# Miniprotein binders against q8lar0, part 22

Target 1, 344 residues: q8lar0
Amino acid sequence: FNDGLLPNGDFELGPRHSDMKGTQVINITAIPNWELSGFVEYIPSGHKQGDMILVVPKGAFAVRLGNEASIKQKISVKKGSYYSITFSAARTCAQDERLNVSVAPHHAVMPIQTVYSSSGWDLYSWAFKAQSDYADIVIHNPGVEEDPACGPLIDGVAMRALFPPRPTNKNILKNGGFEEGPWVLPNISSGVLIPPNSIDDHSPLPGWMVESLKAVKYIDSDHFSVPQGRRAVELVAGKESAVAQVVRTIPGKTYVLSFSVGDASNACAGSMIVEAFAGKDTIKVPYESKGKGGFKRSSLRFVAVSSRTRVMFYSTFYAMRNDDFSSLCGPVIDDVKLLSARRP
Key: E = the ipSAE of ESMFold2; O = the ipSAE of OpenDDE; V2 = 0.75 times the mean of E and O plus 0.25 times the DockQ between their complexes.

## First folded at step 10 (miniprotein)

Design q4 (at its last look DockQ between E and O 0.93; V2 from the best seeds 0.85)
Fold by ESMFold2, look of step 10:
Structure q4 (fold): chain B 344 residues (1-344), chain A 92 residues (1-92)
Amino acid sequence: as target 1 above (344 residues)
Amino acid sequence: SKVRIRITFTVPDPETAEKIAEYLKDLIEWLAELLGLKVEIEVTVRGDTVIVEITIKGDPEEIEYLIKLLELWLEEMAKKLGAKVEVEVTRE
């Protein structure tokens, strides 16, 4: 397996005309490299269905997963290794559209929402640990609607091997710089959503969990401003999502949590506030954003009261980009470090 | 409305040229049926080069949509295959 798009992961190769009824695919093997189930359509970009125009984010074609539809591909992997899947998805009609992404026995149900970009298309990510030398990657719409074609559009399915970083004597947090994370599709500048998850070992952002109701956004320095390195996290949903890590500490010992707060240069202007936690100790970090990049450092000195300390970040800033008034945006965190300090 | 399109697609090897010719003809026929367009398609394969000549009749808006879609798809395929693509459109 090589990191990047799955074979025919962008669906630019589609069914033969003889396997189509309109846009409906009637043969479960008609899309090269994919096995299909349920009501599946092969959609040209800009296709009109009633009042709706179905534009895809890249290339000429995408797949629409109608009633109980699935797409599946078998990929060779290394047993015991960790992988992250990235894909584009958009809601087309149903208010409660969602996708079940799985590599058995692991799965996640992801609501498909339109609040993260003005196009309605977002990149989603999910991770798994390989249980054998192959992975059956399934993306499934469990919904059943009166219109059998009603369901999410899918495009740009990619996979990346994850190499979870370890704590060091220079930083006891894992992945504090966020440099290990999901695949970012080239030439798609939306960032990658990391939906809420409960499994630390299988996070597409190793070491970190997304808690509560909404996603955080993984951003890259090719398309956004980041404080350090090539990657950062944008806290797009205020208090409705948080990113957290539990670390081993020694009760009674003093530590310093340090981090950067900035903006992504994505027109998200305002009086931002990031709240950082180390156990019950907190600091509120104001940042006046002009939406044009930049950052500042802050730190929180605390005495550990437990052998396990929860480090967490969220934003109390909840806004939309001022250039489209429809996309959630927020402050960026990066370069997160935790080190012991001499007792005061 | 009537439009003629000439697509010249040059690939690294002749076997790939034959496969692309077959696929592209089939793709255009499907899209034309989907859009309610009348098409006449002539395909010539000369070694590593595919020449597709398309005569399209129908709604001008649907013809322009088909042209844009084909150009987008051909650009993506050219990048994937290391191929060269030229598209010439003659309206009316």
Scores: ipSAE 0.801, ipTM 0.940, lowest interface PAE 0.7, mean pLDDT 87
Fold by OpenDDE base, look of step 10:
Structure q4 (fold): chain B 344 residues (1-344), chain A 92 residues (1-92)
Amino acid sequence: as target 1 above (344 residues)
Amino acid sequence: SKVRIRITFTVPDPETAEKIAEYLKDLIEWLAELLGLKVEIEVTVRGDTVIVEITIKGDPEEIEYLIKLLELWLEEMAKKLGAKVEVEVTRE
C-alpha cells in the first residue's frame, strides 16, 4: 500500500441506483472497495435531513454510519509494519457519539463528541501494527439510537506507513520534531487529531502517547505555522491535551529538555502557558500569541532520578480561535530535544 | 423549471469512458429520484470522450442543487482520472 487515500476512501464512487433506497444502501457490497454492515447511508454533500444540512468536507459524497453500522476494507500491508489510519468524521446526532476503529486484533474507541473544528468535521487518526500482509480496516458505530440513521459521517479514509524514529546521540527522545505522524490530507486545513490511547500501545504519533482525556492536534506547515520542519503538535484542549514520552535516563545525570512554544497562525490569540514536565521537574512557559504565528525556545534543566523519565507537555488553559469563537486551539510545541548536559 | 445540461468528459482510455458513462448515468438517475426531479438522459461514448445530455424538470432549487453536486463530483473524478470535463448549463 502506498500512502494516501484508500481505494475509494473518499467514497466518490457510490452504489448503483438499484442498490439505493433513498440514501440508504441496501447491498453490503454496493460501495466499491467497501463491505458494509448495518444501516449505512450514502450521503451527497448538502443533503437535507429535516432541518439539518449534511455537509461533506471534501468531494461530493460521504457515508453515514447508523445504528451498529460499519464499513470494512481489506488492504495489503507488510507484516510487522506500523500504519496510521486517518479519516474525517462528523457527528450528526446530539447525543454522545463514538466510533470504533479496528484492525484485528487491535481496536480503539474514538469519542467524537468533542468538536474541535467549527466546520463540524474533524480528522481522526489511529495506528496499528500489521499482524499479516493483509489488514481489515473497520470503522464501526457501536451506538444505538432511536433513529437508526443517526450516526457519524465518514469521509476521506487514508493510511500511511509509519517509521518510528529511534533515539540518536543528538536527541534521546523519539520523534521530537514530530515529523513522523499520520497522513495529512492536503486539501484539509483542520489538522489531524491524535486521540487518547485507549488500549493499544501504538500511537499514530510515533514515540509519543496522548495521556489525556482529549486529543492533541497534529498540524502541518502548509496550513499552519510550524516552528521547525513540516509538522508540529498543537495542544488544543488545555490540560486535557497532554502528550508524553518515557525515555531512558541515568540516575544522577543532568539533562536539558529544550523545546519550541508558539502558535499555529490559526487566530488562536491570547495568553498561553505550556507546562513541560521531566519526571517531577516542571517549567511553565508563557507565550503571548497573536494568532499569526511565531515561537520561542525554552528549556528545563533537571537531574534524572530514575532510569526512566517521563516527559510530558500540556497547556494550562483552554483557548478558542478568535475568528470563529468556537474552534478549540492552543499553543504549539515542536523541536523537542532531550540531551545530557555538558559537564561543567 | 427546465434545465438542460451537456457534460463532455474526456478520459485517457476508451474503457474508462464506457465505465464513467454508465456510472454517471446511474448517478444522475439516483440523484434525480432522491430530489424528486424528472430527468431525461442521453449518453454518447465516442472513443475517449463521453457526452451526456440531460434534461431536468422540477423544483428550481433542487435542480440547482443537483447541478452543483454534479459539478463537484465531475471535478473530483476528473482529477482522479486525469480527465477533462466541460459542463454546459442551459436554463429555460
Scores: ipSAE 0.833, ipTM 0.951, lowest interface PAE 0.5, mean pLDDT 94
ESMFold2 (binder alone), look of step 10: mean pLDDT 83; pTM 0.794

Design q5 (at its last fold request DockQ between E and O 0.94; V2 from the best seeds 0.85)
Fold by ESMFold2, look of step 10:
Structure q5 (fold): chain B 344 residues (1-344), chain A 92 residues (1-92)
Amino acid sequence: as target 1 above (344 residues)
Amino acid sequence: SKVTIRIEFTVPDPETAERIAEYLKDLIEWLAELLGLEVEIEVEVRGDTVIVTIKIKGDPEEIEYLIRLLELWLEEMAEKLGAKVEVEVERE
């Protein structure tokens, strides 16, 4: 397996005309590399459906998953290895839409929400540990509506091998720079949503869990300003957008948690506060964002009270982009380090 | 409205050229039916090069939409295949 789009993951190869009724695909093997079930449409970008115009984020075509529809692809993987799936999705109906992404027996149900971008398209990510030498990747709309075509659009299905980093003598946090994470589609500048996950789930952001009601956004230096390296995390939904990691500490020992707070250069201007936690110890870091990049460092010195310390970040307030007044945005965290102090 | 489109698509090998030619003709026919356009399609394969000439009649807005879709799709396929694409559009 090589990192990137799955075979025909962007759906630019579609059914033959003889397998189409309008936009409806009537043969379950008609889309190359994919096995279909339920009501599936092959949608050209800009297709008119009633008063709605359906636009895709890249390329000419996408797939729409109607009632109980699935797309499935079998991918050769390495048993025991970790992988992240990235895909684009958009809601097309006014109803509550969601997708179930699975590699049996693991799955995640993801609400398709419109608060993160003005285009209506977002990149979603999910991770799994391979249980065999192959993975049956399924994206499924569990919904059933009176209009059988009602359901999310899907595009840009990609996969990446994950190599979870270990703590080092330079940083006892795993993945403090966020350099290991989901695949970012090169021509899509929205960032990648990392939805909330349960404690036992595999994270597409190794070492970190999204312990909140809403997603965080994984951003890259090709499309955003990041404080260090090529990757960072944007806290897009105030206190409802949080990342956390549990680290091993020695009770009674003094530690310093240090980190960068910044601006992604995405028109997210405002007076912001990032709250950082190490157990019950906390610091509030004000940051005046101009929407044009920049960052500052801050630190939190604490004495560990347990062999396990939960490090967590969120933003105090919601913010919206100044250029569309509708998309959630927020401060960026990066370059997170935890080290024991030589002085108390 | 009447438009003639000439697509010249050069790929690394003749077998790929033959497959692209068949696929592209079928794709244009589907899109034309979907958009209510009348099309006459001539396809020629010369070694590693596909030449498609499309004569289109119908609603000007739908013709421009088809042109935009084809250019977008051809750009994607050119990137995937390491191919060279030239598109000429003659509006009458």
Scores: ipSAE 0.815, ipTM 0.943, lowest interface PAE 0.7, mean pLDDT 89
Fold by OpenDDE base, look of step 10:
Structure q5 (fold): chain B 344 residues (1-344), chain A 92 residues (1-92)
Amino acid sequence: as target 1 above (344 residues)
Amino acid sequence: SKVTIRIEFTVPDPETAERIAEYLKDLIEWLAELLGLEVEIEVEVRGDTVIVTIKIKGDPEEIEYLIRLLELWLEEMAEKLGAKVEVEVERE
């Protein structure tokens, strides 16, 4: 498999007319490259459902998963390798909506109730370890609503092979620059959400775990201001967006945690504070954002007290974009380094 | 309202052209039904070029919606396939 959209992952190829009842797909194999279960709809962009207009983020078509509906695709992978799945989703119901993503035996539940973007669409990511040379990717709506058609819209399903970086003598942290992560769709400017990982040990952001109730946002340099390289992390939900990594340390040894704090040039203006933790040691780093990009460096010197030290970042406050006054945004962290302090 | 749409879709190979022709016709028929439009569709494949002529009758707003949707789809497909697309719309 090559990184990018899955075969017909954008759903621009749909069912034949004979397989359609209105927008409902009545044949489980009617959508090319996908196997369907339950109530699945093929939705054209701009489709009117009552007073609601269903807009597709890219392209002309998307799929909607109704009650207990699922889509499945078998993909060739490499046994033992790690992969990240990325897809766009939008809720269409007022009720609590969630999606189950699975590659047996791994699965994750993604709540999609929280909308991070004003468009109503967010990009979600999930990672798995391939147990064989084939993977059945399943996106499932476990919900049951009165209206069986009610459910999330899905589009732009993509996958990327992950290569987890190893700690080096230049940085004890893995993937401190966040350059390894999920597939970023080139034509979408919303960034990719890294959801909380409550079940699996695998993160779509290798080396880092989201140990909070809400997601962090993975951003790219094409659409955002990034302090270093081509990727960074935006802490979009205050204290409820936390990214963490446990590293091996030597008790009694002095270390320096250094990192960049900035904004993503996404109109997230205001006073921000990033809180960085190394075990019990902490530093608050203020950043005055103009929402037009920029960053500064900060560092935390600490003495390790254990053979394992937890490094964690979150934002002290919630923030919203000042252009739409609705999209969640926050400070950007990048270029995170942990090194032993040089003995004078 | 009555509208005539002419689509010229040039793909890299004739086999792809035949597939696109068949799919596009079917797609238009589905969308027309979905939108309550009456359509007459003529499809011609000339080598690597698909020529589709659609005569549409019905609600003006729905017709315009169909046009926009088709244009969007065609653009996406053209990008995906490395194809060229031209769309002409005549409104009566």
Scores: ipSAE 0.835, ipTM 0.952, lowest interface PAE 0.5, mean pLDDT 94
ESMFold2 (binder alone), look of step 10: mean pLDDT 81; pTM 0.779
ESMFold2, fold request of step 11: ipSAE 0.799, 0.799, 0.811; ipTM 0.935, 0.937, 0.940
ESMFold2 (binder alone), fold request of step 11: mean pLDDT 82, 81, 81; pTM 0.782, 0.777, 0.775
OpenDDE base, fold request of step 11: ipSAE 0.822, 0.819, 0.821; ipTM 0.947, 0.946, 0.947

Design q6 (at its last look DockQ between E and O 0.95; V2 from the best seeds 0.86)
Fold by ESMFold2, look of step 10:
Structure q6 (fold): chain B 344 residues (1-344), chain A 92 residues (1-92)
Amino acid sequence: as target 1 above (344 residues)
Amino acid sequence: SKVTLRIEFTVPDPETAEKIAEYLKDLIEWLAELLGLEVEIEVEVRGDTVIVTIKIKGDPEEIEYLIKLLLLWLEEMAKKLGAKVEVEVERE
């Protein structure tokens, strides 16, 4: 397996005409590389469904998962290794559409939310640890509606091997620069949503958990401004969008948590505050975002009271993009370091 | 209205050319059925090159949609295969 789109992960190869009734796929193996169940449609971009026009984010085709529908692909993996799955999804008919992504025995139910982009399409990510030499990757619509075709559109299914970094004598935090994370699809400039994790889930952002009500957004330097390196995290939903890591500390020792706060050059202008936490200690970092990039450094000095210290970041306030006045956005965090002080 | 679309799709090897020719004809027939368009499709494979000539009759809006969709698909397939695509459109 090489990182990137799964075989036929963008669905640009579809069923033969003889396996179709209109857009409905009637043969469960008709889409190359995929096994289907339930009500599945193969949708050309711009297809009209009643008064609705179904546009896909990239390429010519996507799949729509109706009632109890699923798509499945078996992929060769390395047992014991970690992987992230990235895919595009959009809701089509119900406000509460969701997808269940699984590689047994692990799964996650992901609400398809419309607050992150004006197109209605977002990239989602999830991660798993391979339990064998193969992974059965399943994307399933658990919903049931009166219209059996009602359900999310899916496109751009990709996978990436994750190599979690370890703490070093240069940084006690793992993956403080966010350089290890989910696959970013080429030519899609929305960023990648990392939805909230359950306790038993593996994170597509190694070392970090999204312990909030809403997602954080993983951004890349090809499409956004980032403070350092090629990757960063955007805190898109105020206090409902947070990243956290628990680190080993020595009680009584003094530490310095340092980090960058900036903007992604994505028209997210405004007066912002990033709150950083190390256990009970906190700092509020104001940042005047012009939506044109830039960053500043800040730090929080604290004395550890436990052998485990929870480091966390969120934005105090919600913000919206100035170019569409509807998409959630926020400040960017990057280059997070934790080191002991020389004179505690 | 009536439009003639000519597609030349050159791939690295002739076995792929044969497969693409078969797939593309079937794809166009399916899309034409969806859109209520009448099509006459001529397919020729010359070694590593697929030549498809499509005479399309029907609603002008649906004809333009079909052409845009096929161009988008051909662009994606050219990237995947390292192939060259040339398209000529003659509107009558």
Scores: ipSAE 0.805, ipTM 0.941, lowest interface PAE 0.7, mean pLDDT 88
Fold by OpenDDE base, look of step 10:
Structure q6 (fold): chain B 344 residues (1-344), chain A 92 residues (1-92)
Amino acid sequence: as target 1 above (344 residues)
Amino acid sequence: SKVTLRIEFTVPDPETAEKIAEYLKDLIEWLAELLGLEVEIEVEVRGDTVIVTIKIKGDPEEIEYLIKLLLLWLEEMAKKLGAKVEVEVERE
């Protein structure tokens, strides 16, 4: 498999007319490259359902997963390799919605209750380790609502092979620049959410774990201001968006944790504070954002007290974009380095 | 209201053209039914080019919606297939 959209991952190829009852798909193989289960709808962009207009983020069509509905696609992969799945999802119900993503034996539950973008669509990512040369990717709505059609819209299912970087003599942290991560859809400017890890030890952001209740946002330089390289992490949900990594350290040895703090040029203006942790040591880094990009460097010097040190970042406060007054946003962290101090 | 839509879709090979022709016709029929529109569809394949003429009758808003949707779809498909799309709309 090559990085990018899965075959018909954008669902622009739909069922035959004979396989449709209104928007409902009545044949499990009617959508090319996908196997369906449960109540699945093929939804045209701008479809009106009552007073609700179903907007598709890209293209003309998407799928909606009703009660206990799922879509499945078998993909060729390399056994032992790591992959990230990225897809767009939008809730259509007033109640709490969640999605189950699985590649056997791995699975994750993604809450989609929190809407991070004003558009109503968010990009979600999940990672798995291939156990064979084939993977059955399943996106499932476990919910049961009174209206069987009620459920999330899904679009733009993509995958990327992950190559986790190893610690080097220049940085004992893995993927400190966040340059390795999930597939970023080129036509979507919302960034990619990295949800909290629930069960699996694998992260779509290699080397980093989201240990908070909410997601962090993976942003790209094409659509956002990034301090270094082409990717960074936006801490969009205050203290509930935390990214962490455990590194090997030598007790008694002095280390310096350095990192960039900035904004994503996404109209996230205001006073921000990033809290960085290295074990029990912490630093608060204020950043005054104009929402137009920029960053500054900061560092934390500490003495390791154990053979393992946990590095963690989160934002002290919640923030919203000042252009739509609804989208969650926050400070950007990037270019994270941990090195032993040469001089005491 | 009555609208005539003429689509010329040029693809890299004739086999693809035939597939697109069949799919597009079917898609239009489904959407027309979904939107409560009456449609007459003529499809012709000339080599690598699919020529579709659609006569649409019904609610003006739904017609415009259908047109918008089709244009969007055609654009996406053109990008995927490396195809060229030309569309003419005649409103009566």
Scores: ipSAE 0.844, ipTM 0.954, lowest interface PAE 0.5, mean pLDDT 94
ESMFold2 (binder alone), look of step 10: mean pLDDT 82; pTM 0.783

## First folded at step 11 (miniprotein)

Design t1 (at its last look DockQ between E and O 0.92; V2 from the best seeds 0.85)
Fold by ESMFold2, look of step 11:
Structure t1 (fold): chain B 344 residues (1-344), chain A 92 residues (1-92)
Amino acid sequence: as target 1 above (344 residues)
Amino acid sequence: SKVTIRIEITVPDPETAERIAEYLKDLIEWLAELLGLEVEIEVEVRGDTVIVTIKIKGDPEEIEYLIRLLELWLEEMAEKLGAKVEVEVERE
């Protein structure tokens, strides 16, 4: 297994003409490397269906999952190892669209929302622990509509092996720099959504839980400004976009939580506040974002009152990008460290 | 409207050239049917090189869409196959 697009994960190889009725795929094995179920279409980028035109993020083709449709691929993995799946998805009809991504027995149902980009396409991520030497990766539209073709478009299905970092004597937080996370597709500059309710052991952002109503966004230095290293997290929906980690502390001992607050260079300008929490202790960090990158450091000194301390971040306010007036955005956090104040 | 497209694809080996030739012809036939375009497709394989000549008749907007779609697909295939691709379009 190699990190990146799954075999034919971008669907640039499609069915033979004899397996097509219009855009509908009529043979469950017609798309190379994929097994199909339900109503599945193979969509050329920009194809007109009624009054709708939808351009895919990259390349020429995508797959549309209609009523009860699924796509499945079997991938060799290492039993006991952790993996993150990334895929691009967009709505195509006026309804609550969602996708169920699974590697049995684990699954997650993900709402496909339009608040994160003006293109209608977002990258989504999900993680699993391999229970055998293979994984049957399934992406399924559980929806049923009167128009059987109604359902999300899928493109760019990728996978990455995760190697969850451990706490160290230089940082008791796991993955404080966010360097371990989902695959970012080449030439797609939207970042990768990490949806709510991630389980810590199976999170695509190891060590961190998304404790909010909306996703956080995982960003990379190839496409965004990042305070340190190659990865960071953007808090895209005010108090409804939060990331947290519970860490082991010693009651009575003094700690310093330090972190960077910045701007992803994605036209997210405005007066922002990041709120950081360590247990009941908190700090509000103002940041005047110009939408052009940059960051500052801040810290919160506290005395632990429990053997477990919950560290959490969110943005106080919603923000929208100035270049489209419709996409949620927000401040970036990175380089999160937690250490005792005195280290003899 | 009438357009002639010549696509030349050079790949690392002749077996790949044969496979791409058949796939591309079939793909164009499907897209032409989908778009309501009349096509005549000629395919020639010269060792590691595929030459596809497409004569297209139909709605000018659908012809331009097909051309743009093929260019997108060929860009992706060039990267995946380590191929060189040349596209020439002659509009009448």
Scores: ipSAE 0.823, ipTM 0.947, lowest interface PAE 0.7, mean pLDDT 89
Fold by OpenDDE base, look of step 11:
Structure t1 (fold): chain B 344 residues (1-344), chain A 92 residues (1-92)
Amino acid sequence: as target 1 above (344 residues)
Amino acid sequence: SKVTIRIEITVPDPETAERIAEYLKDLIEWLAELLGLEVEIEVEVRGDTVIVTIKIKGDPEEIEYLIRLLELWLEEMAEKLGAKVEVEVERE
C-alpha cells in the first residue's frame, strides 16, 4: 500500500442507480472497494434532510452510517508494520455518537460528540500493527437511534505507514519534532486529531501518547504556522489535551528539556500558557498569541530521579478561534529536545 | 425552468471514456430522481472524449443544486483521472 487515500476512500465512486433507494444503498457491494453492512446511505454534498444540510468537506459525496452500520475494505499491508488510518467524520444526530474503528484484532472507540471545528467535520486518526499481509479496515456505528438513518458521515479515508523514529545522541526523545505522524490530507486545513490512547493501542503519533480526555491536533506547515519542520502539535482542549512520552534517564544526572511554544496562525489569539513536565519538575510558559503565527523557545533544567522520566505537555486554558468563535484551538508545541546537561 | 447542460470530458484512454460515460449517465439519472427533476440525457463517446448533453426540467433551485454537485464531482474526477472537463450551461 502507498500512503494516501484508500481505493475509493473519498467515495466519489458510488452505487449504480439500481442499487439505490433514495439515498439508501440496498446492495452491500454497491460502493466500489467497500463492503457494506446495515443501513448505509450515499449522501451528496448539500443534501437536505429536514432542516439539516449535510455538507461534505471535500468532493461531491460521502457515506452515512445508520444504526449498527459499517463499511469495510481489505487492504494489502506488511505484516509487523505500523499504520495510521485517517478519516473525516461529522455528527448528524443530537445524541451521543461514537465510531468503532477496527483492524482485527485491534479496535478503538472514537467519540465524536465533541466538535473541534466549526465546520462540523473533524479528521480522526488511529494506528494499528498489521498482524498479516492483509488488513480489514472497518468503520462501524455501534449506535441505535429511533431514526435508523441517523448516524455519522464518513469521508476521506486514508492510510499511512508509520516509521517510529529512534532516539539519537542529539535527542533522547522519540519524534520530538513530530515529523512522523498520521496522513495529512491535501487540501484540508483542519488538521488531524490524535484521540486519547487506550492502554493497548498504538499511537498514530509515534513516541507520544495522548493521556487526556480530549484529543490533540496534528498540524502541517502548508496550512498552519509550524515552529520547525513540517509538522507540530496543537494543544486544543486545555488541560484535557495532553501529550506524554516516557524516556530513559540516569538517576542523578542533569537534563535540559527544550521546546518551542507558539500559535498555529489560525486566529487563536489570546494569552496562552503551556505547562511542561519532566517527572515532578514543571515549568509554565506564557505565550501571547496574535493568532498570526510565531513562537518562542523555553527550557526546563532538572535532575532525573528515576531510570524513567515522563515528559508531558498540556495547555492551562481553553481557547477558541476569534474568527468563528467556536473552533477549539490552543498553543503549538514543537521541536522538543531532551539532552543531558554538560558537566560544568 | 428548463436548463441544458453540455459536459465534455477528455480522458487519457478510450476504455476510461466508456466507463465514465456509463457511470455519469447513471449518476445523473439517480440524482434527478432524488431531486424530483425530469431529465433527458444524451451520451456520445468519441475516442477519448465523452460528450454528455442533459436537458433538465423542474424546480430552479434543485436544478442549480444539481449543476453545482456535478461540477464538484467533475472536478474531483478530473484530478483523479487527469482528465480535461468543460461544462456549458444554457438557461431558458
Scores: ipSAE 0.826, ipTM 0.947, lowest interface PAE 0.5, mean pLDDT 94
ESMFold2 (binder alone), look of step 11: mean pLDDT 86; pTM 0.843

